# VHH binders against TRIO and F-actin-binding protein (TRIOBP), part 11

Target 1, 110 residues: TRIO and F-actin-binding protein (TRIOBP), of Homo sapiens (Human) (q9h2d6r1778to1887)
Amino acid sequence: LNFKKGWMSILDEPGEPPSPSLTTTSTSQWKKHWFVLTDSSLKYYRDSTAEEADELDGEIDLRSCTDVTEYAVQRNYGFQIHTKDAVYTLSAMTSGIRRNWIEALRKTVR
Short names: E, the ipSAE of ESMFold2; O, the ipSAE of OpenDDE; V2, 0.75 times the mean of E and O plus 0.25 times the DockQ between their complexes.

## First folded at step 11 (VHH)

Design m2 (from m1 with T99R; framework vhh_gefurulimab; at its last look DockQ between E and O 0.06; V2 from the best seeds 0.00; counts 0 for: pae E 7.2 > 2, placed apart)
Fold by ESMFold2, look of step 11:
Structure m2 (fold): chain B 110 residues (1-110), chain A 123 residues (1-123)
Amino acid sequence: as target 1 above (110 residues)
Amino acid sequence: EVQLVESGGGLVKPGGSLRLSCAASGFTFSDYAAAWFRQAPGKEREFVSAIYESGDTTYADSVKGRFTISRDNAKNSLYLQMNSLRAEDTAVYYCARDRKVTGSEYLEYFDYWGQGTLVTVSS
């Protein structure tokens, strides 16, 4: 089991394919969530109390994940989770936190 | 005015212990998550530990089992107990308050920072 929890931000438009240029404005929003890594998914909640109540804000199915990579965003420590149907863009507070999350996610995908 | 003031830094030998404090004022401390970060010379600031409004904690892998974060909401204070200190723990340590997400105009996780307290671990 790959247990990891912590705060990250996620971009409100999870289905958008990755792009090196930001051509649209005012349509994307960063939302801070409490993220919980399980054996098969990355779940996120408003906070740890919502986690205990199983009140999800969202869930990323890692069984369909094809790649986890660093990604340049307005927030300094961005990365993306690519799945068969969607791309999720996340941001961590520091490069070390980003690195730790990418490593944990890659282990789960493998 | 929101303020965070760190104290408790100093010089210690490897294997020693130190307790950092952060005094919060100008806001209801219990409503916010708070964190410790550190910055060594020539390095970027890195996450050390956080404690949430609920009391849940998280730690960087490099400090797990050695450092303990805690809070005292009655005293508006955040603490970091640092045990088994190593030379690589030498840094300026910062206290920070969680930014509440208010939409796309805010990109930083933390909106207020202390001035820092220096911890030097050297023989």
Scores: ipSAE 0.013, ipTM 0.316, lowest interface PAE 7.2, mean pLDDT 79
Fold by OpenDDE, look of step 11:
Structure m2 (fold): chain B 110 residues (1-110), chain A 123 residues (1-123)
Amino acid sequence: as target 1 above (110 residues)
Amino acid sequence: EVQLVESGGGLVKPGGSLRLSCAASGFTFSDYAAAWFRQAPGKEREFVSAIYESGDTTYADSVKGRFTISRDNAKNSLYLQMNSLRAEDTAVYYCARDRKVTGSEYLEYFDYWGQGTLVTVSS
């Protein structure tokens, strides 16, 4: 199986991020991780070395994923993964990267 | 040269409707995310609504259910349909283009802005 991998950030604090503005100061809540997408989960690590060492920082169960949507955030290009248990807010460095991740994740939506 | 030009602002009574337009030149709107912002006198510029490359949309809580953002690719234009207007909606409204930059850890969200169009909601 070919997995999609790459750098993104995840919002650490619970809750909805504030709407985009020119005076944003909430970047401290974002954490950069190395993400690995499989058909059943989205795992994230400190970096690719941590992946190789199986040092998992977190995992999103995509079996319960109901939707993946673009979402306005104050830091870069945001989107949300909606599951039965929670909503996860992520961001990519470019709109193109965001598009690619959303497309890949939507294929796992049941 | 990239340019955004807003129009459609004016005076309207509470409960009324207004449709704002933003004409783009020098780029294609459908290739970018875009947004509407507004700035009331003495206040900071605030987010109103955005439309993404996918066509998905988002809205500030204060305008949800009342405002609708849309895009016309043929006219290379962005629109904001505003219904059930309130006095607190009074502001200069701006359209903006999402920044498209590669290689930066942190990106400003928007790089080009229009000159703004004034919307006044008053009895």
Scores: ipSAE 0.016, ipTM 0.299, lowest interface PAE 6.5, mean pLDDT 87
ESMFold2 (binder alone), look of step 11: mean pLDDT 82; pTM 0.832

Design m3 (from m1 with T99I L107F; framework vhh_gefurulimab; at its last look DockQ between E and O 0.04; V2 from the best seeds 0.00; counts 0 for: pae O 7.6 > 2, placed apart)
Fold by ESMFold2, look of step 11:
Structure m3 (fold): chain B 110 residues (1-110), chain A 123 residues (1-123)
Amino acid sequence: as target 1 above (110 residues)
Amino acid sequence: EVQLVESGGGLVKPGGSLRLSCAASGFTFSDYAAAWFRQAPGKEREFVSAIYESGDTTYADSVKGRFTISRDNAKNSLYLQMNSLRAEDTAVYYCARDIKVTGSEYFEYFDYWGQGTLVTVSS
């Protein structure tokens, strides 16, 4: 069991996998959240006070996770969590923070 | 004009302590996360610690238990208390302002940086 907590940003919509390339008018925005890793899920909250109150902003089921990979977006340290239902795009403040999160998350991939 | 000014660097012996300060001006400091980074000669800039708008903190593994980040929003100031200093902590230390998350075309974490303050840990 690898428990890890920290601030990251996530796109406010689950995965935008390969676009159909029919339009260029897609919009997404990054939201900062307090992320809490457990052995089976990555939960996120507005902050640590919301965590204490169990006021969840969202949850990623890692039991269905198939891959965790770096994902380049302009001028940040992005990565993606691939699950059978969705692709989640996150970003970390530094490349070292990204690497540490990817390593921790990959321990859940089978 | 947005400004960040570090101070408190200097020479200290191994095992010693320093407290760094960062004075913020030209923006509402309490609305932003802030962080410390450092850069040793010939190395890439690396993350040290961050403190968020909520007061939550995070630390690089190399400094956990030795460094403490804090903020005083009434004084527009960010601090780094550095204890049990080692030669490997020798670097220029920078404070930085986290940007707010914006549109989908790009995302930048830090838009303003201080000038840096030198910390030297040597016998």
Scores: ipSAE 0.041, ipTM 0.399, lowest interface PAE 5.8, mean pLDDT 79
Fold by OpenDDE, look of step 11:
Parts: structure tokens; C-alpha cells; sequence
Structure m3 (fold): chain B 110 residues (1-110), chain A 123 residues (1-123)
């Protein structure tokens, strides 16, 4: 099984572990993570070494994903993953990378 | 056959300048977003700069104001002008092509990379 992997940032409150949030309009703290996309989840780690060690920092359950949309952010190129319980705000380093991630994630939307 | 070949690396003193080149073959750079990355010993590979199909550019905060990415369509080449170099800029620099989504179930950020060129900033 081939996964999409790569560096992105997730918006989170300072000093707190990665957690789902409702619509975020204010700039909190961006945290860089190594993301791994499967058919059912988006996992993220401190880095690729943490992935190999199975040291998970967070996970988004894509089985409950309802939409993936572009989202304007100050830092790089933002988008949001909408689930039944929360909205996650992420950012990619380039517009092309964002496009690729959005497309990949939308394929998991049921 | 798609190929990327970096050049221009070398030894330079702090405050000095260096220009890296990336020659592409088998595709046209202007059809893709392209980027420079770097990897220092014992560290993760990190983003340096990107240029989009539109010609717009972006930079890592650590290199803003010092580095400039550009593209020469006639030469099908990517460049990185590095000014005001610092010791922390020491790394192997790589050029890469942004992947073109063709409906494949396999995804990655970039589908082709060069072999890299070493930049050493030291007094």
C-alpha cells in the first residue's frame, strides 16, 4: 500500500497537543509535522524517524471526513479538513503541494 | 527520461555568495512548480524555495531576503542565488519537480530529484 507522505503544518493552540478544532479564524500556533495519508486516516508525527518508531503525535479520522477545502491563511497555503466532529486547519509550503494533498484527501471522502 | 542535475556548490566564506543551477531534461520546467531543498548532516531535508508555474515564488523564513529562486525557460534550468551566506546554510542542496497529478493512487510531494550539490559555508 502506497501512502502520501510529507511535511505540512497544522494549526493548534500553543502548549497543547494536536487537537481538533471548530472553525479557526485567528492565527494560533502553527506546528510542523510529518504527515502520512492512508485510506482511512491522516496521521502526523514529529518527523519520519518518529513515524518509523510509531510515535504518533496526532491522527485525523478520514472516515468521518465530509469535505476538504482551500482556506486562506497567513502562513503558506492553507486548507481545511472537515469532519463530523471537528475542522482541522493545515498549510502546505507550495500551492502545488496543497493541491496534491487536497486531491488526495478528497479521494478518501465517502 | 526525466533528469535533474544540480551544480554550482562549493566552499564559500560567511557573507559570501553562490549561485546554484539545476538543469532539467525530459520535461519543461515552466510546466511545473519546482523547488530547492537542502539537507544538513544529521538533519531532515528542509524546504528552501519554490517557483510556481505562474512564476510566483516563495521562500523559507530562514532564507528570505538572502536567496532568490529563478527559472530560465530557454535553458530549461532552475537557479538559486544565495547571498549573505551563513554557516547554518551549509548543506547538500537539491532541486525537485512538483508532481503532476495524473490520477495515480500514489502520491508524493515531488516526483523527481537531483543528486544534490554541496554548499559549505565556513571561515
Amino acid sequence: as target 1 above (110 residues)
Amino acid sequence: EVQLVESGGGLVKPGGSLRLSCAASGFTFSDYAAAWFRQAPGKEREFVSAIYESGDTTYADSVKGRFTISRDNAKNSLYLQMNSLRAEDTAVYYCARDIKVTGSEYFEYFDYWGQGTLVTVSS
Scores: ipSAE 0.018, ipTM 0.274, lowest interface PAE 7.6, mean pLDDT 85
ESMFold2 (binder alone), look of step 11: mean pLDDT 82; pTM 0.829

Design m4 (from m1 with D111Y; framework vhh_gefurulimab; at its last look DockQ between E and O 0.05; V2 from the best seeds 0.00; counts 0 for: pae E 6.5 > 2, grease 26.9 > 24.2, SAP .686 > .668, placed apart)
Fold by ESMFold2, look of step 11:
Structure m4 (fold): chain B 110 residues (1-110), chain A 123 residues (1-123)
Amino acid sequence: as target 1 above (110 residues)
Amino acid sequence: EVQLVESGGGLVKPGGSLRLSCAASGFTFSDYAAAWFRQAPGKEREFVSAIYESGDTTYADSVKGRFTISRDNAKNSLYLQMNSLRAEDTAVYYCARDTKVTGSEYLEYFYYWGQGTLVTVSS
């Protein structure tokens, strides 16, 4: 079990982000959540109290994950989790935190 | 009002040690992640270490194995033990608190900052 937890942010609507010149522009919001990595999924909650109560805000099934890659975002350190069904865009506080999360996530998809 | 006050900076020789403190007030310290950042002359502010409300820690690669972050929630205090100091560790060190905000188009993990404490590592 590769248990890891901490604050990160995720875009409201999973999907492929637009390219700079050829994209549909829409309003999206970064939502900060308490993320908990398990051996098969990345779960996220409003806070650690919600985690204790098992009141899930969302879940990314890592068993269907095909790739975890760095992704440029405006102010922080972004990365994407690609699954068979969707692309999730997340952001970490620092480049070191991003690297640690990517390393942990890649271990679960191996 | 949220207040963060750093202390413990000073002049130290290479290879020496120093312990920084950050006194927190105006909020329930145990509910928040807290972090240390630093800014060297002519450089941008960079991440040093963070400690989550759970007690879990993370470190910049440049300080791993030399620096230790800790917290004392009963004293509303954050600490940074710095060992094996090098000239490149010379900087103003800041403590910062997690924002807890959500639903923003622009993401800012740390909004609240202390005034900083100067650490100088010189022979």
Scores: ipSAE 0.013, ipTM 0.358, lowest interface PAE 6.5, mean pLDDT 79
Fold by OpenDDE, look of step 11:
Structure m4 (fold): chain B 110 residues (1-110), chain A 123 residues (1-123)
Amino acid sequence: as target 1 above (110 residues)
Amino acid sequence: EVQLVESGGGLVKPGGSLRLSCAASGFTFSDYAAAWFRQAPGKEREFVSAIYESGDTTYADSVKGRFTISRDNAKNSLYLQMNSLRAEDTAVYYCARDTKVTGSEYLEYFYYWGQGTLVTVSS
């Protein structure tokens, strides 16, 4: 059962939360992916075709999610998923899209 | 049925202006965030501008100060005024509507897209 699907970008590899800044000096790269949300995970693929082919690029275990917060980034509208193991930085194309994703993800926070 | 239909594209010289229109049916634009995207040949579709439910607007850095997004609620239409056009603005322009949470257990993000309208900036 999927809750939400859509395009977003993820910032390189997960790590510790950086200092919030509107202008990041990070050398990390943004990568566009097709995201699929369930109650237990956020999976992302190259595109919807990759999803259908079950060609997974990555997965965030939401069972360990502790918080979802807005996060200022240079590229579009950022937010972070905080888990026990890592912090993932994502970006949506619009503030409305970001809001929708944050709302959906927060429903999975335990 | 949600439908978006773009119009207003055409050939224009560098420095010229063009106004794109997007007519919506099956929904009310003012209830949603709406946006313009563009796709040049061989490139990925990129964000151009958005207008939110509040009426606030945002723009890609590449078009800031040159393009203006607006909405006419009476006509249920979205517009993109493009001034000071450049060759790199050449692309198919698409209007899109954000998805909205309506209480459904399944939330699918797809911008609803029109067929697009071609803008060619060339001397």
Scores: ipSAE 0.016, ipTM 0.284, lowest interface PAE 6.5, mean pLDDT 84
ESMFold2 (binder alone), look of step 11: mean pLDDT 80; pTM 0.805

Design m5 (framework vhh_6qgx_2; at its last look DockQ between E and O 0.02; V2 from the best seeds 0.00; counts 0 for: pae E 7.6 > 2, placed apart)
Fold by OpenDDE, look of step 11:
Structure m5 (fold): chain B 110 residues (1-110), chain A 124 residues (1-124)
Amino acid sequence: as target 1 above (110 residues)
Amino acid sequence: QVQLVESGGGLVQAGGSLRLSCAASGFTFSDYAMAWFRRAPGKEREFVAAIYSSGDSTFYTDSVKGRFTISRDHAKNTVSLQMNSLRPEDTAVYYCARDTKVTGSEYLEYFDYWGQGTRVTVSA
């Protein structure tokens, strides 16, 4: 068993975490989280300690993932996860990290 | 698919030694810098040691300098951490991680794949 994990940020609405969004709004803000990719979901935590404690901040069900695309954002290197229910906007610290995450996530696209 | 599997953890007395190993697969091992991290109880995962893709360069967190040695074997696709003069404060789960950069880094943000970890407990 192997895990793809790492720090990224997710665009979220204030006071409503985790809140998937269809579009970027002026009220949205970036929140840094520790992300963990599983076979069927992308989980994210406050940090690695929270992961160990199973204190989940949010989860994206990848079983309904329909697309993963690069997305231009102001902060760092953005991309979006498209699911049946919502679109999630994320950003990685480097273009390489973004590429690797997109690649890994696209394997879950159905 | 990328896979990292740690081994070698265990219980050891202070002053003792352990050798951790990480078996890597699913990617071109020689293209990536590798690192060891550790997470002590109640603490954040922290950098321990890194080794460049070529294996020529290594660097360590200050608290382990002179005691720990990171190495890699390209033929076996393994990265190892020789831990000598262990201290109780070295008690942690140790993780092997793949660096997205070839030049190595101490920052968590540059690592993308991790093993499940191997527990190291150092008794006083």
Scores: ipSAE 0.112, ipTM 0.557, lowest interface PAE 2.7, mean pLDDT 88
Fold by ESMFold2, look of step 11:
Structure m5 (fold): chain B 110 residues (1-110), chain A 124 residues (1-124)
Amino acid sequence: as target 1 above (110 residues)
Amino acid sequence: QVQLVESGGGLVQAGGSLRLSCAASGFTFSDYAMAWFRRAPGKEREFVAAIYSSGDSTFYTDSVKGRFTISRDHAKNTVSLQMNSLRPEDTAVYYCARDTKVTGSEYLEYFDYWGQGTRVTVSA
């Protein structure tokens, strides 16, 4: 088990599995959060102070994660976490940070 | 307002060491992650190292791992880069950068303030 923490951005609404709706909206937006990887989930907070206070902004259950893949995004280094219920789109500060996150997350998939 | 001032660059022989320093002012330093980037002649900026606000999390590009160490001093509002076993390929202008703590629809830049840079030249 690896523990990893760092700043990343996540789209406000998780994407659909590979069969998306034909109806689109204009509600998607990137939000920067402090992400904390545990052995079973990826939790995210406003910052490291919020982490210490356990003031969660959100959580991705990695036990249902099926795949983690690079994904092209506009200005940064994007990737997706595919789970049973949703697809989450994240972006990292550098390509090296993206690679390290993907490697860490892939250790949790099945 | 926000200011980042790098120092410590210079000319050094291959195998030598330099310590870069970045003096930060105009913001609450302890709230921000900080990074070093470099730009070699004719190339784009590349990431070198980052240190998160807690000081417990650091990241390095592969080519500097084991040779460079990033650190921060919250009392002095400084970020440092200790560069050992320098190689000619490390020749670049080195920039200090502050993270971007911004949420919103299209603001995707991860670093919002940059220093003017300090030049490091490593001779063969």
Scores: ipSAE 0.013, ipTM 0.268, lowest interface PAE 7.6, mean pLDDT 78
ESMFold2 (binder alone), look of step 11: mean pLDDT 83; pTM 0.851

Design m6 (from m1 with E105L F110Y; framework vhh_gefurulimab; at its last look DockQ between E and O 0.04; V2 from the best seeds 0.00; counts 0 for: pae E 14.1 > 2, placed apart)
Fold by ESMFold2, look of step 11:
Structure m6 (fold): chain B 110 residues (1-110), chain A 123 residues (1-123)
Amino acid sequence: as target 1 above (110 residues)
Amino acid sequence: EVQLVESGGGLVKPGGSLRLSCAASGFTFSDYAAAWFRQAPGKEREFVSAIYESGDTTYADSVKGRFTISRDNAKNSLYLQMNSLRAEDTAVYYCARDTKVTGSLYLEYYDYWGQGTLVTVSS
């Protein structure tokens, strides 16, 4: 089941949950990917052709996801996916795109 | 100065074909995704089709199978081949450049726009 697809950006290195601060990650550390949401994972690819060929760039295991929250970044509309092992920071170009992705991801947590 | 200039609009009968062109200048066109949007009188601009720097394409459901987006990076040009035209395709068509952060169906992702070219489909 494919619930949602689209372009977003993700930070290079998932890590420990950050504390709130005035310092945000720079836009130069963001990498653009084609994201595909399934019922158990958020997979990402170089583009939709790589998706068709099943050539993953990465995967976020949503079975261990505990929370999906908005997160302020310098530019664009950021959010975080919190999992047992890592916090992933993504960004969308509009608040509407962010809202739609957060809503879709939260359904997976439930 | 970044510029996008559309051309190729005109009057065509239903079932006809038309090819739109967009000439890009002032930036490295091959590094960017580009898209066509359209705006009918009294409506918001809506997505038509995009082509990414990778060559991947996306289409609005209403134009799939009838419209073909393409690019020629050597000529800094974006194209839209429109076949099987319908009255509902009547609109001003705009080309636009992606911001290089994320590709999108939404107009907020596009930082430069052309002036538009009018396509009229009527008997």
Scores: ipSAE 0.000, ipTM 0.146, lowest interface PAE 14.1, mean pLDDT 78
Fold by OpenDDE, look of step 11:
Structure m6 (fold): chain B 110 residues (1-110), chain A 123 residues (1-123)
Amino acid sequence: as target 1 above (110 residues)
Amino acid sequence: EVQLVESGGGLVKPGGSLRLSCAASGFTFSDYAAAWFRQAPGKEREFVSAIYESGDTTYADSVKGRFTISRDNAKNSLYLQMNSLRAEDTAVYYCARDTKVTGSLYLEYYDYWGQGTLVTVSS
C-alpha cells in the first residue's frame, strides 16, 4: 500500500478553531511534522526516520472525521480537520500541497 | 536553525545563461538530497532538478540538456547553471532540502525552502 506522505505543520493544541486574530498574528505554536495518511488515520512523526522506527508523535482518527476545510493562517496554506472530538489545524507549504492533502483526506471521510 | 538562501536571479535575454546559488546553514547539504523548484505566475510550483547524497542528479524533461545542478560541499551551497534560457523559464526559483527518502519530484517531501529568487527571461 502506498500512503500519502509529506511535511506539514500542525497547531500545537487541538480543539476549537482559533480566532482569526490569533491565527494571523502568531506561529509560535506551529510544529513541523512528517505526516502519513492511512485509510483510518493521519499519523505524524518527527521525520521519516521516526516513521521507520515507529516513533509516533501523534495521530488523528479519521474514522470520526466530519469535514476537511481550508482555513486562513498567517503563513503558508492552512486547513482544518474536523472530528467528533476536536478540530485540528494544519498548514502546507504550497496551495497545491494543501489541495492534495485536503482531497486525500476527504476520500477517507465516510 | 536551518536556513536556505537563494541568489543569482535577474533579467536575461532568451538564449542567455544564468547561475543560481543556494547557501545552506544549520545543516550540511551533502548529508541530504536537495532540489530546485520554480513557480511561474499563476502556476503551481514545479520540480526542476535534484541532486542526491550520492551526487546523482535528475532533471525535469523541460530543462534537461540546458540546466545543470551541482553542489559545493566546501561552501555548503547548491547551484543551478541555466543555459539556453527560454521565456517559459521565467519564474521564482526555490531551493529545498529533501528528506532522506526517494521521491524528490514531490514538493511535500521537502522540509525546508528558501525565499526564492526571481528569474525573468525576456527579449
Scores: ipSAE 0.463, ipTM 0.764, lowest interface PAE 0.9, mean pLDDT 91
ESMFold2 (binder alone), look of step 11: mean pLDDT 85; pTM 0.859

## First folded at step 12 (VHH; framework vhh_gefurulimab)

Design n1 (from s61 with Y52T R99T V101P T102G G103S S104P; at its last look DockQ between E and O 0.83; V2 from the best seeds 0.00; counts 0 for: pae E 8.9 > 2)
Fold by ESMFold2, look of step 12:
Structure n1 (fold): chain B 110 residues (1-110), chain A 123 residues (1-123)
Amino acid sequence: as target 1 above (110 residues)
Amino acid sequence: EVQLVESGGGLVKPGGSLRLSCAASGRTFSSYAAAWFRQAPGKEREFVSAITSGGSTTYADSVKGRFTISRDNAKNSLYLQMNSLRAEDTAVYYCARDTKPGSPEYLEYYDYWGQGTLVTVSS
């Protein structure tokens, strides 16, 4: 079952090849996605129509998640998901949305 | 390219009235649910009212009977008529657009937001 859904942004990793037309090659970019929390992963999609078609933009494996913590960013309300292999930086529109997401994500980290 | 711009805020005494407007850019505003949220100093942003594309309305309990949401799809505009204002209504008011209004109180369902208009209710 899907436990939480909503719009957030995720920070584009430097040098990420899936965008052929970035503003600059050296500048990290925030990308807005429709996020869907499941019992073992945080999936994200272009929008809710892409979710219905199961056409993922990406997926974070929460089984390997070690920590979820607030992270200062220049705009919006940022947080990070730390996993065995990578650190993902996300942001929410308000501090309340960030808190709700962190709380939900921490429940999946046993 | 979607922009939402609020206006109509100001200083008003308790018991007074204000009418807020939200002007939307883009061609598709009329096909979306829209809402007002507010954020008082030191508090989190909270739901005020929503209206579906079909005109059905929802209100937070704290504003029922005092506030009226409406929309004018020909003008791509959303309105909030605020009557019987109280000091606790002091906040920045935000206009927002929703693609899935199933539970309109959830801020996560709104994909575009305005910059806000300040309403101050004080003697």
Scores: ipSAE 0.012, ipTM 0.343, lowest interface PAE 8.9, mean pLDDT 79
Fold by OpenDDE, look of step 12:
Structure n1 (fold): chain B 110 residues (1-110), chain A 123 residues (1-123)
Amino acid sequence: as target 1 above (110 residues)
Amino acid sequence: EVQLVESGGGLVKPGGSLRLSCAASGRTFSSYAAAWFRQAPGKEREFVSAITSGGSTTYADSVKGRFTISRDNAKNSLYLQMNSLRAEDTAVYYCARDTKPGSPEYLEYYDYWGQGTLVTVSS
């Protein structure tokens, strides 16, 4: 299967998924990752080499996804993945990239 | 972290020429492929040209024979020589670092982007 892959950023917010890293202070921080969309999840890695090495940084279970929406952010072009457990805020470098990801994610939502 | 800064944009007449530059921070830029993209008003950002770390080049059909991409690794810079410019070349031009050089047309494979430089082709 050919999975959609690409660079985006995810917003790491204190007290909210994904779990704050040691680099996360009291303020939200954008973290760039290499994202890989599978049939049931959105995985993200440090880079494509990390993907090849199966060094996963995080994973969003799309089986629990309820909605994917555009979301206004200061940094580039934002959107949110709504799951039963949490809302994940992501950002793409271009509006086109955002649109493509939103479309791809919505196709996986059941 | 890498910063890319485009320059060289401006107003030119149809048939004119312009040379864009992209200055990269750090020392890793030369190890990666790089590309130029452009975004016209009201349109999506589109692929213009790419160059691998080894110097292999790719061009969009719309710019073949008119544009030339090059790089100077010693200066950590990327260039786009644009000749025979047309009105439809009017756009903000962006340079970007490619992390997956086998598919240069996919915007998603670029991890760093410049702020862009405006090129206006008008009589």
Scores: ipSAE 0.731, ipTM 0.864, lowest interface PAE 0.6, mean pLDDT 92
ESMFold2 (binder alone), look of step 12: mean pLDDT 80; pTM 0.812

